# VH-VL binders against Integrator complex subunit 8-like protein: the designs that were tried, part 12

Target 1, 198 residues: Integrator complex subunit 8-like protein, of Dictyostelium discoideum (Social amoeba) (q54vk3)
Amino acid sequence: MNKIFGVKIDSQQKKRQQSNKNLTVFNNGRYLIYIGDIHFDRKFHREALRYYLLGCGLETAFYSDPVKTSVTNSKYLTFLSRRIFDCFYFLRAPMQAIVVSQFFGNLNQTCLVSFKIIQEEYYQLDTNYFQYIWELPLLEILLTTFTKQKDLKKIYLINQIISNPIINENNHPDIRKNFIKNTKHNFWKAISSNYLLQ
Key: E = the ipSAE of ESMFold2; O = the ipSAE of OpenDDE; V2 = 0.75 times the mean of E and O plus 0.25 times the DockQ between their complexes.

## First folded at step 1 (VH-VL)

Design t11 (framework fv_tocilizumab; at its last look DockQ between E and O 0.03; V2 from the best seeds 0.00; counts 0 for: pae E 16.2 > 2, placed apart)
Fold by ESMFold2-Fast, scan of step 1:
Structure t11 (fold): chain C 198 residues (1-198), chain A 123 residues (1-123), chain B 107 residues (1-107)
Amino acid sequence: as target 1 above (198 residues)
Amino acid sequence: QVQLQESGPGLVRPSQTLSLTCTVSGYSISSGYYWSWVRQPPGRGLEWIGYIYHSGSTTYNPSLKSRVTMLRDTSKNQFSLRLSSVTAADTAVYYCARGYEDILTGYEYFDYWGQGSLVTVSS
Amino acid sequence: DIQMTQSPSSLSASVGDRVTITCRASQSIYSYLNWYQQKPGKAPKLLIYAASSLESGVPSRFSGSGSGTDFTFTISSLQPEDIATYYCQQGYDTPFTFGQGTKVEIK
């Protein structure tokens, strides 16, 4: 970023950091996640999603830091990803759900649920979220389905992702890992903009 | 609760292969995380050797990569380090450690460590 | 490789003192920095991750700050049990690299 734009961004970042420090009632991300669970149990999926995203944002400094839970509670992160997945699924946001399934920590489960969603919700797949898919087996499932449907636009978009040398040449896992870190960060920022800010 | 324990010979002759095993309890090594080796020469700092991902993929420190092999035995819930052509410079306490990657952000750190096993390279 | 440099290499302080250790990376690592405590004869223990996040069960007197290339680790009120060597470690890229360590002793 250039000097003038950099100054503007720096001011926004300082304001955001100060806002985070001054959010007394919402400074407890775990409490917000708990409130999300209450809404989820009551089938209020949109409200549950908003609380989950806000809680995760506070716990992770808006998806820039790891969650501040004990390593003994690390399993809860996978559980939380499943809850967010369910929220997107029930809100008829299947492509966002497919992206979130990559966070399950089990690629076989990711492929299984995604294949089912792709078959059932084909016409609801928002192509703006294709850029957040990094798992090659999942990209292959999408490509196969779009080829069968003769959907030239979706075939083209998925082929652009598969053709990325970082995704295609997996000989250096750490180059791919850094790409995935950035993709995760960008995804959560996009989701927060679309679902928290309306 | 996760625990890691190193085992293997404490003495290795120069030019031979150093072999160590890390036994993991409380978590399956094929279910997640990076399983890593870190060494510390007596009186010196820490040096990362490499890791084996839960899928079996490996990444090694470039300074050691020609001599390092890491393997896993999922039936015994163990992963191992083999370092070939050892010299006195390889004398160190060898630690196995679990590398945790935060699922949402990708930040990584070592959250569980073995007690360490001293390996001396001498004739 | 990313080189990590710690300062100072050693320090002596009194119980109750504020202790500050710095760590510098040879290139930007954003917030991908961890701090470990190693007591004599023991394995390293994670204290701080992602530059400023306190690991569960770690006393609040330990804190971390910084981003990019310059990082600081602070013990606000040194206790006898804090005698140890402290290491920074970048988790941004492999090979993962550690600082040379800072030995903290009580006079």
Scores: ipSAE 0.012, ipTM 0.550, lowest interface PAE 9.1, mean pLDDT 82
Fold by ESMFold2, look of step 2:
Structure t11 (fold): chain C 198 residues (1-198), chain A 123 residues (1-123), chain B 107 residues (1-107)
Amino acid sequence: as target 1 above (198 residues)
Amino acid sequence: QVQLQESGPGLVRPSQTLSLTCTVSGYSISSGYYWSWVRQPPGRGLEWIGYIYHSGSTTYNPSLKSRVTMLRDTSKNQFSLRLSSVTAADTAVYYCARGYEDILTGYEYFDYWGQGSLVTVSS
Amino acid sequence: DIQMTQSPSSLSASVGDRVTITCRASQSIYSYLNWYQQKPGKAPKLLIYAASSLESGVPSRFSGSGSGTDFTFTISSLQPEDIATYYCQQGYDTPFTFGQGTKVEIK
C-alpha cells in the first residue's frame, strides 16, 4: 500500500527547488522560503513549514492582496506543495496534507496520494478544512469512506460541498478557475492564522 | 507485480569496465521511484552504489563516483551500471533494486530486488 | 557518511526464543531506519521500514523500535525459516549505508 505513493520528484522540479534555495537577499520573504528549504532538507518539518508560511505570507501581505497571492501561488506555493505536504503529514495534520495535494498539478497523483491518507487517517481528518477541497474525485473518495464508516456528520458536510453548483465539472472553465483561486487564497490565510500566530 | 532482473557478463578482467543491465517489468522506470544498484562482496555486507531517479537524474556513492556511470533506456525499460577500472576488490554480487519514497512520511527504502548477478574480477 | 553498527555480529538461539538485534547510527537519523533479511544465496528482503513499520506480507513476529541513533529489531519467537543474516540500513542521507549484518543460527 505504501507503493501507491512512490512517485518521486522529477529532476526539473528538484532543480527548481535548488534554484529557490539560491535566492538569498533580494526580498525578506524569499530569504525566509530559502531558510525553509534548509530546514526541510534537514527534516525539521515544523521549522520548515513556519518559514515557508512566513515567507509566502510576507510576499502576499499575509494573503490580503489577491494579486500578490496569485503570483505567490504560481511562483512558490505550487512548487513547494510537495514539501509543505510532507510537513503537514509529519506534523500529524493529514487533512491539511490532503488539501495541499491538490496543488501538485496532476489530479491522478493527487487522488492516489490522498486516497492512502484518507483510508489510513479518516478518523483524524479535521472537518474545518473540508471546505478547501475543490477536486470532485477527492470529495467522492471522502464521501465513500465516511459512508462506509457511518460517520453521519462528515457525510453531511461533504454532501453540502458536493451540492454546491460552483464545483460542477460542467461549469465554464473560468467559473471553476476563479473558485479554485479563491479557495487556495482562503486556505493559505487559514493555515497562516493557525500555524504562525499560535 | 514489479520484477527486476540483472544481466551481464559474470567475469571481467582487471582494469576493464564492469557493465550490468537491469530489466524492469510491471512498472515504467520513467513513471516513478528511484532505480538503484547495490553490491555485496562474497561473505561481506551490502554497499549502495547509486540510483537513477525516474526523471533520469543520478546520484552516486561518493566512494565510487569517479568510476560509476548509470544510464537508462526507457524504450526497453532498463537501467544499467558501468563501473570502470575494476580490481579484485570489485568482485561482488550486484543487485538492482527499486527505491521507494513514502510521500506521507518521506521514508526511503528498497522494496523490490533482483536475484543478483555475481561478477568476478580475475585475470 | 553515516556509519551503522550492528550488535551482535552473530548469534545462536533455539526455536521459539526471542531474538534481539541492535543497530546504532553515528548521527541522528530520526526514524529513517530499515531492516532487511537475507537468506543464503538470496537477495535481501525488506522486513521493516521507518524503524517500526512492518512491510506487507511480513509475519507479525518481526518488529522494530527506536529513533535517533539507537534501534532494535526483534523476532518474538524464532522459527526455523528465520535463519538468515539481518541488516539495518539508514535511508536518511546518501550514501545509504548498511550495518555489517547479524547472522542468526539455530542451536
Scores: ipSAE 0.000, ipTM 0.431, lowest interface PAE 16.2, mean pLDDT 82
Fold by OpenDDE, look of step 2:
Structure t11 (fold): chain C 198 residues (1-198), chain A 123 residues (1-123), chain B 107 residues (1-107)
Amino acid sequence: as target 1 above (198 residues)
Amino acid sequence: QVQLQESGPGLVRPSQTLSLTCTVSGYSISSGYYWSWVRQPPGRGLEWIGYIYHSGSTTYNPSLKSRVTMLRDTSKNQFSLRLSSVTAADTAVYYCARGYEDILTGYEYFDYWGQGSLVTVSS
Amino acid sequence: DIQMTQSPSSLSASVGDRVTITCRASQSIYSYLNWYQQKPGKAPKLLIYAASSLESGVPSRFSGSGSGTDFTFTISSLQPEDIATYYCQQGYDTPFTFGQGTKVEIK
């Protein structure tokens, strides 16, 4: 059973994926990314996202494909995160995009792009994805925005997250690292379930 | 190609400080990754000692934390291990390794290793 | 600390045989498990990462599976050059911990 981001793809789903001419599971992550790019350029962002997620799954150790050859894994992952971010953005999934922006590896860039999204689309941010925010500056931006909008529900949710001791910068680095790791895992699992299995 | 090489004394007296240096070639230690030390007593398994991140932050095994110090010299592209108050139990082959962290998934593994350096603690 | 338990501690098999090693974690580590090969007098070599991903340049006869607490490492057809000690390692939480190792020999 092939797992993508920790989600078991049932044999029936594999058959469905095989039957869907558009979502052939290739054993080459880079090739899938390439197909994703083609869809992206054609403005088929949902299809692009699927291929990027599949490609990411292959490249990030969910599949035994030795594609590590020529590009620094870090650059490749940054590229993938950016493309996935763009897909979510164009699919009008701004909160998912904000979550992915945390993978850019540059906090300033993360805050800049997310700030813009938050300012423009604060009214449609899916609260189900608040739990996947671990960067305190992003939480602060969200809190500030929702405070201005007098959205008590969202304020409450964000405050719950901020009040989590794990988010505290004074925590042992290992605790925070583990929390982030788990958050990443859960996020990708959720995304895979929503976009690959449905 | 990334290469790691351990260097340092092979013999240390009890209660003294073990010092090793890892020289990295083919990649700048300030550019990324977790630069780690792992040891292996003769005929035994592997024990992770700790790492120094490319930014300079350190994380140590709690079992050794009080005795371990890791430093880096970016100008020489080296990172080092100091283990204080050594005993016979610290006799081991010491490996430096590159720890990789996947940005998206958080997967961590050691993809490049040095050849190892035997350090014997003896009076 | 997360404890990693390998089984068996040692095994002997013939060339061409299927070899299976198991690793159990004391708690769930999802897929944050790696497998290393260590030949005598050499440093460990990464073979499998993220439970089932084959490292670049590693022969396809090596594979890994599992998630949560139970993991399996497999050599589909044992070769003479595969004589080594194999280690599982959890990369889920610090301190990183290794299994005790499995020594693989050829009959």
Scores: ipSAE 0.143, ipTM 0.719, lowest interface PAE 3.2, mean pLDDT 86
ESMFold2 (binder alone), look of step 2: mean pLDDT 91; pTM 0.937

Design t12 (framework fv_tocilizumab)
Fold by ESMFold2-Fast, scan of step 1:
Structure t12 (fold): chain C 198 residues (1-198), chain A 123 residues (1-123), chain B 107 residues (1-107)
Amino acid sequence: as target 1 above (198 residues)
Amino acid sequence: QVQLQESGPGLVRPSQTLSLTCTVSGYSITSDYYWSWVRQPPGRGLEWIGYIYYSGSTTYNPSLKSRVTMLRDTSKNQFSLRLSSVTAADTAVYYCARELSYDYEWGSYFDYWGQGSLVTVSS
Amino acid sequence: DIQMTQSPSSLSASVGDRVTITCRASQSISSYLNWYQQKPGKAPKLLIYAASSLQSGVPSRFSGSGSGTDFTFTISSLQPEDIATYYCQQSYSTPYTFGQGTKVEIK
């Protein structure tokens, strides 16, 4: 169910196509997410993650565009992001979990859960995923923690991200939106490669 | 007008490091986009080497990752490729290119290319 | 890595002919496929992106279609200036990979 429904360049066509894809994802995805929950409850977190990713639809569910309430449930997408977060957390992939926390509809919750993970799993933070952090408050939490740990490599990597004016300033909202869109896209490509395409 | 221009030595000895610079004009490399290197051995096809995102983060082709480094010089609006431990197999025309992400669903493409710089690896 | 296979490797056609090139991915890449034209001694030029979208300034005789694993590139009426090697490229995942190229020549 990860199918692309065809390509149309017109923005109205893209919006209609996206709404149709989201409806199709939920018609098929609800069952796959239900199966994911069964695996999650049985502590099969990798299997659960695969079903959650398939149930959302790799090419559709995590698009940068907002999900329309009439065809999809925004609370349900928040729930799915939390379930995927939990899967990464229990798979001991804490940096992936921190990245996924940015998809929550609540930045305070993102910061709270990420701070806890950073404290608990410091030595398991995979620096390859730092490039997928776009929320400035989260970058500040990471920088503060790495500074306290005197981790020069991690301080350097986070400072490279923070020094980007697009992340740090809201002077170019369209460029910032494109940056976040591309960051989200590249993250889900990487996750699909690592967890679905193995 | 956006233009990309490769520069660097056209001849490199085996085991040395190949170093190329791409100078970008008409657009700031720190504003947006991915900035990529693609090579083409004489008479053969295209091989993607890697990109540097406008933020400085890099992704390299796994086949070359141990030998590749990409860097930015933001003051000169340049990005560079270093390829270590070269052999005759690294002889190729090296292109720099701008990579644009269009729609989240549809990925990216290379919209502007440099003219290419031939690098010959010989003793 | 995703392998991209083009067919044919080369073709020779007359001016005005319909030319078709195919590209196959070793796994589904949805519509994350681009087509480039490369003339001798020149850098590649983007013609088609997202499998079927015509790049601005590119003549309408060029078109693309397909999704998943099988893709087609068509020149509806071959012109002398179309002599070139054509490459498909997937942007679904890194490393980005190109087909081996199809050389188009005039008879």
Scores: ipSAE 0.000, ipTM 0.433, lowest interface PAE 17.3, mean pLDDT 79

Design t13 (framework fv_tocilizumab)
Fold by ESMFold2-Fast, scan of step 1:
Structure t13 (fold): chain C 198 residues (1-198), chain A 124 residues (1-124), chain B 107 residues (1-107)
Amino acid sequence: as target 1 above (198 residues)
Amino acid sequence: QVQLQESGPGLVRPSQTLSLTCTVSGDSISSGYYWSWVRQPPGRGLEWIGYIYHEGSTTYNPSLKSRVTMLRDTSKNQFSLRLSSVTAADTAVYYCARDWGYEDILSGYAFDIWGQGSLVTVSS
Amino acid sequence: DIQMTQSPSSLSASVGDRVTITCRASQSISSYLNWYQQKPGKAPKLLIYAASSLQSGVPSRFSGSGSGTDFTFTISSLQPEDIATYYCQQSYSTPYTFGQGTKVEIK
């Protein structure tokens, strides 16, 4: 289900749902991922991303046990998140890449790749995607970098996220998990709107 | 433990506005969840009315959209439903419910917590 | 709007019986389907989400399956406390829609 934040987002989400329905004619998320790989190998990163997003949506709907996730499913999701990360990186969407790095399942790798991107692509960081960062060590890296750059606007935006009591370490685990799941859903919703509705 | 409780008049006259409030305890309505209203006419099934997000954005069932308004009051930890121009067809038990996002890359939602329901009768 | 059709509208079974309820969507909803239990005079309770995932605290005798347009809810061994009306609900797109409900009774 799509959540709606406003009139414009509502319209975009409705278009995305219709596009996804039409593309279910192929009825095979793994085939869509395979087609994504073909485009990726040809360096057509935007088309690869579109196929990955569509196949990811179909495959995760078919992986219908969120309570029990197999080791195989976990490894598959990590692989897919790395491919989507690469697409954003090559499309010069570094903030979206940083958000996707949180899906790697290894926080050390998330922090290492994100630190490198933040240093290399500072002026390309789209602040609209800051709201999709939930890992506290990553927020601290962003805050430290923005403080050194004396970027008052970015400092303010990151502090608003860090100040959310749900993100704090001692919050009830279920509340934090639900917040993160909503954040993940909202991110994929925004990405689908921006990259599937062309 | 999160609890939802509906409150408001149990009797509304035809052509008037039905007003209900949902009080949330054990969690903040600003916690990133969506909050919904669902109704059930006596002896019939469930009908979704709409939802409101913590920042105030709303989505309504198109069949009711022209008559529905949802508002939030973060200071009281409440959200409300107003349904205008009511008729006997609007007689129902009204539930408030939390939209819970379940795990997935494109996560879906389910109503995991419900209020006890408030019967609203529309009659002269 | 997505129309949800449940069958049967009611059924009677004995304690220990396997009970099956079917839900059909008017268009593909992938696995965005939930199942609820409503006991007389009470609010609905979430049992199954994402077509097949058991909600925390719900007994393992309840299960769900299906994808696309055709979905099944099963009670593997009916207990007296399972007497209720059961509803499917799609969360694929707004407006969210429910099936008509299936009333489960003991013979």
Scores: ipSAE 0.000, ipTM 0.453, lowest interface PAE 15.5, mean pLDDT 79

Design t14 (framework fv_tocilizumab)
Fold by ESMFold2-Fast, scan of step 1:
Structure t14 (fold): chain C 198 residues (1-198), chain A 125 residues (1-125), chain B 107 residues (1-107)
Amino acid sequence: as target 1 above (198 residues)
Amino acid sequence: QVQLQESGPGLVRPSQTLSLTCTVSGYSISSGYYWSWVRQPPGRGLEWIGYIYHSGSTTYNPSLKSRVTMLRDTSKNQFSLRLSSVTAADTAVYYCARDYESLYYDSSGEWFDPWGQGSLVTVSS
Amino acid sequence: DIQMTQSPSSLSASVGDRVTITCRASQDISSYLNWYQQKPGKAPKLLIYYASSLQSGVPSRFSGSGSGTDFTFTISSLQPEDIATYYCQQYDSLPWTFGQGTKVEIK
């Protein structure tokens, strides 16, 4: 025997859908974020992530020119970073979450959440994303943890990043700034490829 | 540091077009945000009229949409409101305000902040 | 359109009192609600956004709570400078709509 459950669409869900339709007519980017929030609340984290990335991509021309990206687009990415971080965390993509924490605009918060994730999800850290870390305090946290774990491979990889003079040494501010912008661009391209195109 | 100031005639005759301009200083209107008009009839509450996005795209309150036009002048850093076929019911203090950047609904410094000081428009013969 | 109803329409309280104002939406607006303060002859000033977030520079005695259809605005210890009309505003769906306002006066 099949179990048949009545489908009940309450007034709250209907009104929420109507609000989304209204927002689409006037604010496509916000509508995509709002749809993402609905999926997130339902614990559909991959679908939520897709909508957040689409919203971000539309506002930033799909990350096509980070050097020419306005201050407004940078603030937009910073704002979305918390929501995208949560999606990666719940999807068990901790290294991607750690990379996204660099967008929070508060380095202390970045270090606090990353330290916790590194301790909890050590064996899930995808080394392919190490190349997208540019904050020296975060690199030091990773190095300290890998040294404690005697993980020679990960120690080697982090040391290669720390050894980059652009990241580790006092350099002309514009050189470091451009490097970080290109790193951010490449990260979002990789994420879009993996989560929107795959 | 961002400031908004309304300007335009304080008296408009019935059936004419009400025209107000908002001058923005400290921020370029073409760089971001939605830019809104809100009115308040004497002794009554607030009513949103419409907004213009930094790109020039507009959205109007359905109750007023047939009579409302909003435009921006990026060279003067201004956006304007035109309300046609006015009646005594359109007598109100008109405020311009910076609306949110659409993706920052939980960020500080958004949501009708800052406001202009308001301009009283009286519709009378 | 979403209708916003505030209670009470007016209240009188003493300096140091806890003041509570409620706002009810005619449909679910999640947390997309702001609170504004308007003093006589002045433009409204944003105090609370996203139902519970305090705007920068606003005193900590002001707070907001709630989600869905029922929202509360609280002044934990009323000061003389808090005499004003307070408005809630939803930004869940267009058109943006405001409550009718609550006038707060000192006894």
Scores: ipSAE 0.000, ipTM 0.431, lowest interface PAE 15.1, mean pLDDT 78

Design t15 (framework fv_tocilizumab)
Fold by ESMFold2-Fast, scan of step 1:
Structure t15 (fold): chain C 198 residues (1-198), chain A 127 residues (1-127), chain B 107 residues (1-107)
Amino acid sequence: as target 1 above (198 residues)
Amino acid sequence: QVQLQESGPGLVRPSQTLSLTCTVSGYSITSDYYWSWVRQPPGRGLEWIGYIYYSGSTTYNPSLKSRVTMLRDTSKNQFSLRLSSVTAADTAVYYCAREGLYDSSGYEWDYYYMDVWGQGSLVTVSS
Amino acid sequence: DIQMTQSPSSLSASVGDRVTITCRASQSISSYLNWYQQKPGKAPKLLIYAASSLQSGVPSRFSGSGSGTDFTFTISSLQPEDIATYYCQQSYSTPYTFGQGTKVEIK
């Protein structure tokens, strides 16, 4: 199921309904996720996205580092990332979807779905979101596609990101960790401004 | 078949830095999972040290955070633990482990559990 | 930090007996509880995850139950190869914490 299309990743509706029931038990942000899923099932993707973002914000201290005693930041964001990914994909925000795919917890899955989206939605790739890609394999996929398309501007932009030494493998973990943390924070801040605070 | 193997000095002097490496075979450390360190003092229970996510993000036990650094070497498919300023209290068997994010049903990445462990490496802190 | 307390600290039972170990969390951890078996001189082995899910390849005599703060691990018919120390572990919040362990011995 994970190698076709973003909508096929964790897209079995019955399984999602069971997960949503479990998430709503204690009614702290999880109710918002449940409401989001109702909107998602009715194909109201922008409304679904807003509820997912609000629910995630309540569970993750507004997309910052998880609270010391909370495991919900990494785990909850990984679960929500698939739903948020689908929302961006259906809203024709493929670059935002590609950024969110980095939260899936499986880099191979991230690369496979991103590769497909990049091929299918080339003309909808918003270059303002290139700065939120931290996975080198994703940057290489983008670079390869832009090279094939002879898109000199996009090639230049991606090469500027790839040239950042912090993006390279084998970086000291504190430097890379802080870079990724700040990148994630800035992404969710930008998304909240564009989709939640409008 | 995924296998983890610890390696590093078995003896460390007080105040020095303890360094251990975990070599992973049968799976790439950059493709998925959290990669963890857990220790066990002789005759005592298990203590979680920290993990490094496949992307490079780390989380450390707050009781050890000021002394712990975890790194990955993607070219050798290894991740390592450095624990500075060691004392006799750091004498333990150190295990590396792979920590899953997903339900075994394959539905989604949900639960954290350590399903593959190294054999453990005893590190003694002594003068 | 979440504290995990196991009961009992040790037990001795006969082959074929039903063995029950309990684990209590200092706060609700939902179903984010794992059970590990550790034989002398060996690394821990995952038996149960998500409070009640049996790991692939683990005998069906092992089971787990519970949610929130109170959890139970059961061996329905104790075998000689089950002599080990058993640990519960919460994965709800970092730092992950383990119970103190329960040593299971044969009479």
Scores: ipSAE 0.000, ipTM 0.451, lowest interface PAE 14.8, mean pLDDT 79

Design t16 (framework fv_tocilizumab)
Fold by ESMFold2-Fast, scan of step 1:
Structure t16 (fold): chain C 198 residues (1-198), chain A 120 residues (1-120), chain B 107 residues (1-107)
Amino acid sequence: as target 1 above (198 residues)
Amino acid sequence: QVQLQESGPGLVRPSQTLSLTCTVSGYSISSEYYWSWVRQPPGRGLEWIGYIYYSGDTTYNPSLKSRVTMLRDTSKNQFSLRLSSVTAADTAVYYCARLYGTFPSYFDYWGQGSLVTVSS
Amino acid sequence: DIQMTQSPSSLSASVGDRVTITCRASQSISDYLNWYQQKPGKAPKLLIYDASSLQSGVPSRFSGSGSGTDFTFTISSLQPEDIATYYCQQSYEYPLTFGQGTKVEIK
């Protein structure tokens, strides 16, 4: 159905309507997260990831920060981000895991787990996901590692991100906050497209 | 620098159509955003009426959708509200406003409001 | 439709007082809640968006918090120019809906 509230919906409104539907399912759907946990405990990490994405309403994060779609408290949101992180890590998607670590709500933990992954999985880092890193300390860890490895191509890509004026600490906080919000949105949109499409 | 200004008749007779125009300056209505109408009956709260997207697509409050039409005139940088079959319950201050974002969304610029009284 | 209920409906406080207004949604709206200030005869003005984000140019004495169904708006030190009616508004789904408003007056 292309109508909600009795009105025809354009492409953006269709995505908004899909977001509303998925948020409603998530609000009633602790069941989906529970099913995800069952699959996770049985080592079916891809299936677990799919249920976590659906249960959190992350498929619907076309216009906003996906963390906001959860109705659980911040501690539980941190736990879900950790579970999604674990799913990517066990699926051998380390760069996606590094991006998700930025959602932990503790930058020191983000840097610690990311540094470990970068050390262990250097050759598996998908450069297509570099664009979703917004934390400057994490970008510095990546740059330092790539410099030690003499990886000129990855050094160049990280420097392009760092050189973005919006990443500059001297920018007005509102501009930086909106940029981060859009980056988060684009990441979850990409992940939902890649992992929820058959 | 974005400014919105309502204009239109302040008195409308019962059963007639209420027509208001919002003139936007400092920003093109054709480039983006959701251009919206919100009303407030005297001494009461705010009610969202609907919006027209920069593309011309519209979304209306279900409580009003059978009576509401919104149009845009990109050459004049204006958008308008038509509300048919008015009754005394439609007496209100009508605001035009810019709705930022699709989800989440908030009203960042408002017109000064135009009082429309439905009376004989 | 999502119903938004504010409390109290009105309050009187002294300059320098901490003022707290609450807003409850009839269902979970995550943090998709905005706060507006409306002075008599004027259009509403956005103060807080996404439950806790302060709009540019708005004084830091205004703050918001909450998620899910329960939200709080606070003025840390009430000033004379803060006398107004305050409205919460959910942006979770259409139709967009507002609370009934809380009138803030000085004693």
Scores: ipSAE 0.000, ipTM 0.435, lowest interface PAE 17.1, mean pLDDT 79

